# VHH binders against q88v07: the designs that were tried, part 24

Target 1, 377 residues: q88v07
Amino acid sequence: MAQSIVEAPIRVDTSRKIIHVDMDAFYASIEEREHPAYKTQPLVIAHDPRQTGGRGVVTTANYVARQFGVHSAMPAAKALELCPTAVFKTPNFPLYREVSAQIHRIFHEYTEMIEPIAFDEAYLDVTTNKKHIHSAVELAHRLQQEIWHQTHLTCSTGISYNKFIAKLASDYRKPAGVTIVLPQDAEPFLLREPIEKFRGVGKKTVPKMHDLGIKTGQDLYAQSELDLIKQFGKLGYILYRRVRGSDDRPVEYLRERKSIGKERTFGPFLQSTTEVNTHLKAIAKLVAASMQSHQRHGKTLVLKLRYGDFVTITKRRTFGEFIPNDAALFEQYAEEIFEEVVDDHFNSGIRLLGITLTGLAPLAFENLTLPLYPNDN
Short names: E, the ipSAE of ESMFold2; O, the ipSAE of OpenDDE; V2, 0.75 times the mean of E and O plus 0.25 times the DockQ between their complexes.

## First folded at step 7 (VHH)

Design l2 (framework vhh_7zox_3; at its last look DockQ between E and O 0.01; V2 from the best seeds 0.00; counts 0 for: pae E 23.5 > 2, placed apart)
Fold by OpenDDE, look of step 7:
Structure l2 (fold): chain B 377 residues (1-377), chain A 124 residues (1-124)
Amino acid sequence: as target 1 above (377 residues)
Amino acid sequence: DVQLVESGGGLVQPGGSLRLSCVASGFTFSRYAMGWVRQAPGKGLEWVSDISKGGWTGYADSVKGRFAISRDNAKNTLYLQMNRLKPEDTAVYYCATGLSRYYDRPTTEYFDHAGQGTQVTVSS
């Protein structure tokens, strides 16, 4: 009689009110706002692959382009193949940053518990809030309205008792949607989700999961914790809990942080300098978003890398002035530092990359009143 | 228009050497990392090597110590010196931009743009 190891019930904290805010096609929407003619055209926010030797990744695309199958993180060259009539717009990060800052200012009116994920995404813990609004749904609607009023941009919101579910919910009714997942609705909601939507399930993991018959939350739920751990390690442990509605991660709001940074660990190790640059770009974006959300700028950029043989290099570059919160600039500096410090240990691959900003100070948000409406003159 | 033109392929005996060249046009060559990928008969695309803007190089384990990638920015040319060639190195070699292993692609592609390729055959 195989004693059914009664897996201890997973404790689920349902006491919090979490809103995930996701700006709808953020960069593309900004471009459409600035250039209304783009609204009727397939717009791809990326460097034109015809000008870059085929290099480039789609940052985002408008809904017209998405109808052709264009999506974020797609190679720009592929986007062109899918949509030969696509308009490629080089990202205007200064503008995007400014708009992001405006949105974050709005968030701060409601709560200090803000965790920026990107320029266009944030978690808000509104369990308690500055407006003393009890209903998270009402608060979400007010946020959407205020954002629209100030920026003429739309956002989708997901509301739930934890970060994991709130994020999933925000994707459910785009654009300009509000999706609430109550504790009693969490299980049915999660069981219907494809496994690709589960955080931590990457491109390498999906095929393996599919081979194991794990295609949806329901399939995932049917797996034992032990089997998931055996197959997926720490990720299996996490997913076992997530599919059961458990996520105890707090909304991390910046206490007076002396530094803001992001790190990524790789398995398998990076062996390509191109790959390193690609990941530095991604990390830079996250750091820039974090800097923006915290309304900080820094004087020092720190690159951290760890080789496959565990040798770790940390290099700092201090600038005479504050570094603009520009992801492209962070990427550039990180890449430059990498080129300076990389050595023969690169033969063992890269295990970890990190970008950190130090010497932080509050951003003097010059209220650049972006003229919302081009004067129809 | 972006163009990548590979040359230098051919038939060699095991243990032999070849030098591949790739001439790039239609973009600012010096601003981009470049690399080589290959496709053997009946196999998928495989990353071989790349070189950063600053000249740092990476190699697949299968070619490490045998191949050397280099670039001449003044000539807009990428090179691959291949030494101690093995039958397993038989493939079409492509010069490529935008190399990545982590693209969310349904297909295993390592590049955004590549040339037409040059055939390398290693046979006794």
Scores: ipSAE 0.058, ipTM 0.604, lowest interface PAE 3.2, mean pLDDT 87
Fold by ESMFold2, look of step 7:
Structure l2 (fold): chain B 377 residues (1-377), chain A 124 residues (1-124)
Amino acid sequence: as target 1 above (377 residues)
Amino acid sequence: DVQLVESGGGLVQPGGSLRLSCVASGFTFSRYAMGWVRQAPGKGLEWVSDISKGGWTGYADSVKGRFAISRDNAKNTLYLQMNRLKPEDTAVYYCATGLSRYYDRPTTEYFDHAGQGTQVTVSS
């Protein structure tokens, strides 16, 4: 009959010690280190818009340039308009990658549980650590000191029992800050937060939340789970848990993710190509979103199907170029592969479908994911 | 590649016991919440139990007091002790991971990974 809904109880696991490390104005700080005169000038790390015909986007800007309203992901031409005296420095990504690698080698002295988010950002799980340091605050200070000693760069850290709170905490005291949110402090901390600080609540969602009387974590906490799901769908489900201090996401420390995929098991089994295509469409949307969230693209798309009689078919198609992270393309390719491989075992129905991207590589640096929440909105 | 291999199913009389095992590989087992999901003949999937990284457990009302979930992180193995089995417990039992992970990647999947399942039949 119908697919059962599985509703896990809300559990708040406070056993972990998670550090979020965010390098302060990373690219700009590296360039200031290389050319100290930049410290007193507005510096924008971007291709010079006067030489690109107004094209390009800001990757980072130093503190001086930020005072003019320049920020990451802004069009470079807009940055020039806001700050005509700005120095534009073309990004030296090889240098930034090497400095990032140096910083990660420092992380590895303390833990192997490191999830890089970007060149300048990582989560560390230090619940246990190589240095046997009991205090995560002391560990964060040691990391900051060692990074400064080796690179002359500063970073800001946030510490808590999960990734969500650690990330929020890292934004509270910049530059060179260390902020901890202990389990007993988590609820007061989260209830005070403006709703804009919650992942997924951006400029499009904020007006809707304000119309519903939701301006802070306290307002969010007061909402029923059903109401949040009705109004915001999956985001509502997530926010209900986040504001209660629940985030079980592990620090994803496997350095090489070899594949990204989604699969579903069906009961009752799918009996027609129409049913198959409907579910492939849904799965393709999820995979495309996941590929973009991980800032990856892939050369190989893999269809997995399992018949009702347990015969499993896995077939892949490899392209000469990376496949765009486009749900419609993933759906098209998956449907083409299905038609290629489907056989008489389909008489037993389809119990499982999956779409997986392999042959992964990072997206271009100019397309790096923007910070989820601005520090000051 | 994530692999979950269930075992320990079989035929048992009502009131009997079985112990299911799930050996995991391809990921750091101790880092993830794990769970059991079952599918009775002709029915949808039903959440049975889960256990967090830190050892906190949850149970469906239908199995509370009869089933006990546990994990051995040193052996990468998840267990389900099933006592006082009833005919309505007859199902294929799947070991799963990622129940809490769907929160992190706004998806609608029931679980990210499941094994091939092990059949439990409770009948005279």
Scores: ipSAE 0.000, ipTM 0.103, lowest interface PAE 23.5, mean pLDDT 81
ESMFold2 (binder alone), look of step 7: mean pLDDT 83; pTM 0.852

Design p1 (framework vhh_7zox_3; at its last look DockQ between E and O 0.02; V2 from the best seeds 0.00; counts 0 for: pae E 19.7 > 2, unsure alone 64.7 < 65, placed apart)
Fold by OpenDDE, look of step 7:
Structure p1 (fold): chain B 377 residues (1-377), chain A 124 residues (1-124)
Amino acid sequence: as target 1 above (377 residues)
Amino acid sequence: DVQLVESGGGLVQPGGSLRLSCVASGFTFSSYDMGWVRQAPGKGLEWVSDISSGGWTGYADSVKGRFAISRDNAKNTLYLQMNRLKPEDTAVYYCATGLSYTYDSPTLEYFDHAGQGTQVTVSS
């Protein structure tokens, strides 16, 4: 009598609200934003194979190019073959990084629990969040709107109770989509997913799985844990649980914000000290608000400015004591620093201003009367 | 063949300045993003700075405000002005093309080509 080892039901924690954010065709979208003419052309983000002797790999492509079968990680030469009219744009990683940083700053307004995956992807744990938004769906929409407002870029979001499902969900309704997988919907959702979408299933694993008749979540679900472990080792163990909706991995976030700051890019460039001061004031207000929301104070104020000619100056002023969380004070210090560092490059205008506080410490909780009741206004 | 030739390295005291140059050949320099990476003794390759073909610049946190990257497309030359040098800046500096990065820390993941490097030593 083979005692059917009643596999203990896998405990699934459904208490968390996880958002996976995936920027839509991120690099291509940025290029299209910078050059609207690209929107109507097949755009491939890669070195032009005609210039590189056939070398290069597609980083990404816009939706127009994708219609020709161009996809990420494709050889650039192949992309050209598929789409001879494609515009090849060399990746501008400095720009992409900057835009990514901007997006992440937006994430930080909502939660500190951020796990970046790539320039264009992140996990957010919004079980609790800075905006006190109970609905993860509402939060996701707000986040998309804010990203659009600030960057004119779209993102797709997946919302679920763990990282694994949230990530899968974000791919479901691209571009600019919101996909929600509730706990009760997790099983049917996972069963339909191709095995290639399961995290940990790489290029080497897919063929083996297919050979075993594992092509979908449903196929995977039908496998015993022991068989999966036998065939795939630790990955088998993990996949057995994932397909059953279990992912206990936390959103890994850097606990200690080393700095809180805001930056603004200008177009047209600022040409006068008056304009600079006006914007420093605005930035200071945002920083103060952020500092307040994070219940932090800092010892160092950093002014960042970038001139029209791209010369960048970063100047720090460290104080003997924590700087009071006062926007007017931040502004004052920023203006003072600006006056100290401004040079002839100012003739090219100011492209970017930023104020950042570092040396952060928690505000002593003494007098924060937590307003118990959100005023329903 | 792509060639990158770095120069301008040397021994400098802390607080000093150096200007690195990289002369590129074998490709259309103006069409490519360029960058500087460095390798300190016993450490891995570290991204320092990059400049896009469009003139966008990026800097590692460790060098922000001290280093300035620039390019002269007419001369096929990449520059790195290094000011306020620190002992921790001691490394071989490489000019590189085709830089790719990881997100979590702009850690250099890949580059297509790099030069032979130029030694920068910051010591009292």
Scores: ipSAE 0.015, ipTM 0.287, lowest interface PAE 8.1, mean pLDDT 87
Fold by ESMFold2, look of step 7:
Structure p1 (fold): chain B 377 residues (1-377), chain A 124 residues (1-124)
Amino acid sequence: as target 1 above (377 residues)
Amino acid sequence: DVQLVESGGGLVQPGGSLRLSCVASGFTFSSYDMGWVRQAPGKGLEWVSDISSGGWTGYADSVKGRFAISRDNAKNTLYLQMNRLKPEDTAVYYCATGLSYTYDSPTLEYFDHAGQGTQVTVSS
């Protein structure tokens, strides 16, 4: 007899058309474009481990080097062991940024709903698009063609109704692939995937899942939600939904952010430091939440205040380290800056307060491709 | 069509001041973050300052304390007040939207739109 279970049905929104674009071996392919002799050599984009004392990590490897087992995120010393004849090229990030910008200009011909993930990777929401192309597959082919014609680089695309499946689909056929997973195909597609393909199931989690007999989406699907939550916490909650084809995350296209901030105007004006600190606390909570939801952190915190007589003060404080996305820290720093800059115009009251984070970068786990050896100085 | 038209440049002696204006059209100005970038002769583009749709400002270290960015959403106009100008501020100044740069560098990687620029020359 069926047991009473308090569970809400999983809602699956299939109305969107999402494309994930992943440039094929991006850094390496750019270097091959600039120096065609690399196309027939094993090429590894990393600082040369013979010059770093064995330090460093592979950012990308061309397809020749991959035949020797070299892959991204691998220690550069291991790549040298696997392929002693490999050419190591130090990353030319200014060039890669320029090429990435060129590719994004192509994306903007089709949609403004673009979420960059990395130089070589983006989500596009093309549910509607600027070219009035009803077939997302046709749109993906056009993107590939335009990118190739303008940059001589190839990309792989995945198309589905959400970000999770589109990302998985883009990995299905590489290089230069176009893979679509329609709603009716989603479940069979997901059930066949190794659990390593599911976001959040990494090197530390895979052994635990294998010990529990979970090797594929099929095995994951068979688990109860409660068991997954007990074993994996929030990850278990998420995976239960992902394997059922549910991912409600929007494509986050609100233009490339240089800053994240919140401000509030007041009427009546604030007349005391106690009132100011109360509102800075509330604003700090909003900013910290926004920073975390965008998966960014910043090195600079900015306080803005405007007095009742419209005199405006903006003061930045830059830190040597990224500021943790902690509302209490943001509040503390904002209050310190306020005491530093406040003057006798406070007699007219405070009509506006604001807190902004700038100097933004992805959170540390998204910085895998950053150089391990910063510039001299 | 997005249009950004800069004005207010000119020749000024060191220590002088200029106010740049940028009139925007073809988009909802109040919804966009805006910025100023500059290009000195023979150099790449350098981020100078930006201001969010909500009025938040940022400045490159080279201009902090001397320049003030502002916007007037009713007039679709972005401003840059430049005080205590130095010869190294000599450049073509562009207003722009959609700026992208490395977290430790003011060197631009990308922008959506920029105007034709206005020349600022600081010379005795």
Scores: ipSAE 0.000, ipTM 0.116, lowest interface PAE 19.7, mean pLDDT 82
ESMFold2 (binder alone), look of step 7: mean pLDDT 80; pTM 0.821

Design p2 (framework vhh_7zox_3; at its last look DockQ between E and O 0.01; V2 from the best seeds 0.00; counts 0 for: pae E 22.8 > 2, placed apart)
Fold by ESMFold2, look of step 7:
Structure p2 (fold): chain B 377 residues (1-377), chain A 124 residues (1-124)
Amino acid sequence: as target 1 above (377 residues)
Amino acid sequence: DVQLVESGGGLVQPGGSLRLSCVASGFTFSSYDMGWVRQAPGKGLEWVSDISSGGWTGYADSVKGRFAISRDNAKNTLYLQMNRLKPEDTAVYYCATGRTYTYDSGSTYKFDHAGQGTQVTVSS
């Protein structure tokens, strides 16, 4: 077919490398990790409907429970009916948030272009990446391995040149799947998909599509753009492009502050530990105030010092719990680190001191770190 | 027809060093990620280290700073330099391909092939 000459074909930008990461049965998997006996029981993460008078909704269920037909967003009472032997575990959102934050720290080692969808889902734009990994497949493998090694949780990834295809690819086979759709594979992949897999075609739209003879991507592809717009409005405009492999939406990241710190330079240079400690006290006060005003706390305190001869030392101390935003504690830890790292370059004096908190998390709930919609629908 | 042959294991005192080698054949070595996994007595498999086709390395926390992975693509050989060995490092060490694969039935990250292993024993 010579349709590209007669028609104005949609240009498809295939220059990006997009990964969609979807943690497998996230809440249930965390609970199984904490209590391995759950791995052989049907487990439903929800308030127990026997205790709520039949109210509540399933957040997620483990794979044993899913065999009984339990799924996310289902009424908890229905889940109990389908699987009377199920264990109901009330969600431990603080724990899930902590694990999600750990996973996001791994993402940030590779890219800053991260769009969180939920605790367990994100898009990553890795077109350029901080580790200079040429292959997106290699990068996805390293992400999955590092997540497994740090958390003992599995994830499924989809890799393609846009968000739409990456998301479809990640859903293709779960759990622990990696699916790549290269530009040359995109059209065959999309044409085979059932229409309900296309974003925006839900329970209310599927019957109308079927009435028009549209059951697959192939059928959708055959429709004129004008007809799709007439029948479905903006959705029709979008679907015409999606089935042709076009989705130029950027990975929509919010800038996440990874550290908060203060530093000072000195002239004349500091010549004694007494002078150093005096300035560390002042810097610690500034950092504590800044941490509090940004409503953050951190697990890692970093001391930076630069000698008069420009030799620079940076040393970190990581704690098991978040460090209270207390100037005296920051000063104490910074002074301890200084004594640990200071050497004979101190003879040239200290030209710079800095204290930085990293491993940050909010002191309170932050909307972008919680599920905005169910994980399994 | 993939072949992975490990060598260089043995008995060593705590604090000692060993260098493991893995000679590969039957595939384009330079195009694949390679790695080491180990199995201690009575335990499951544990990832130790990997190295990408481009030379980027990863290490388990338990071995960081003590082990160094490298590859020689001209000789189709993967290496693991093991320093400051501890009794806890006692295991059978397997050379493996660590690439992610896409199959008709799905995709996973896993080791596609592993060798027969080489025993490393660290004891006083």
Scores: ipSAE 0.000, ipTM 0.097, lowest interface PAE 22.8, mean pLDDT 81
Fold by OpenDDE, look of step 7:
Structure p2 (fold): chain B 377 residues (1-377), chain A 124 residues (1-124)
Amino acid sequence: as target 1 above (377 residues)
Amino acid sequence: DVQLVESGGGLVQPGGSLRLSCVASGFTFSSYDMGWVRQAPGKGLEWVSDISSGGWTGYADSVKGRFAISRDNAKNTLYLQMNRLKPEDTAVYYCATGRTYTYDSGSTYKFDHAGQGTQVTVSS
């Protein structure tokens, strides 16, 4: 078998129309809608630290409070310190969920290709859509208008040819903004972005990147792929492509999704069980998040692996009951399946790992804890 | 074992057309990126075109607008429609799969597996 290694360029698919919708200060905005007096006050959505003994974390804050430096994930006590006149409102998650559901119903009028990532955020693939609107920009405007009309809430939208750029774009013109990044504008747009805005770059990664002189997309772009992989592993591999405008991740819409899953491809190949487990853990986390966001639970877990020699194994385990949406549990089951199915082909390494849940059913509304923020993983 | 079998090559006059086929076996065809590479006499391997598992296509500048890559996953077959052929297109054409990152290539991917190739000769 003639093994020929031939070089090929990084591919960038620009054929899709992706909208990232981000509700503006979602919880705070809802509270302001319900209580208009809050509009002129610094509103912090959190338990009042004065009532909790200094405990609590800011979920979100209105724009007035943000002017005092209050931001999400800030300790509530710190928020009070920054803004002593702040009004603290305990989160009303049932209300927020209801409003989120209403917004999602609006999304469904336009497309079934919806990937919710939080109560207030979603990706929409509108390459083809139910309204037969060719212009993604026009569609975004219509969405904003409809959302306003029905909910009296504003959202910002980012429009581009992939999820990564669309999400970045949505943050650019808040509130009630529409930002479009065309393929020809993608590189310049990405080069200007701070590294903190790149998905996958978490709190632990930022310091390391900064130490390496990577502060912006431009800095990131200047790095070799090899160096990024050396320093950041798979994340380096991904970021090398992302900064160059490449994101081949589909909008994971729940078709009457018979399944929810995540797959990862590896280069270099995984060569050890330890590596496999590490990645299974990461994949499991993503799947759990997705299951949560889609408010689904499944009865069957499927492990997919592809060896370096292209042999692919797909093994499923069906349970008598729905599997709890627990990343650790998904990981455990995936690892167990892996141990069961792994064979001599492992000598060629692992090219791909995937975890998929099937036999999906809706979670009862009462058990749905949607992440407040998209997991950057 | 991964097998790629190319066909459809031959002798054609400048301006002519050929359609190459590649039948794949030994792996889940639909799950892999596929591509065509060629090697002209005295030259190294050159990337010609590729198609992702998702159907995304790419072309070398030298063949853009003249060649079209496609795939039939039901038949495990990759195609390359070559139109307006030029003498400089003369080469052995290889079907390739297994696009992966390699440390040696910097900003490029590599196809790990290729068939035996099919000869394409463009001559008056």
Scores: ipSAE 0.016, ipTM 0.315, lowest interface PAE 7.4, mean pLDDT 87
ESMFold2 (binder alone), look of step 7: mean pLDDT 80; pTM 0.807

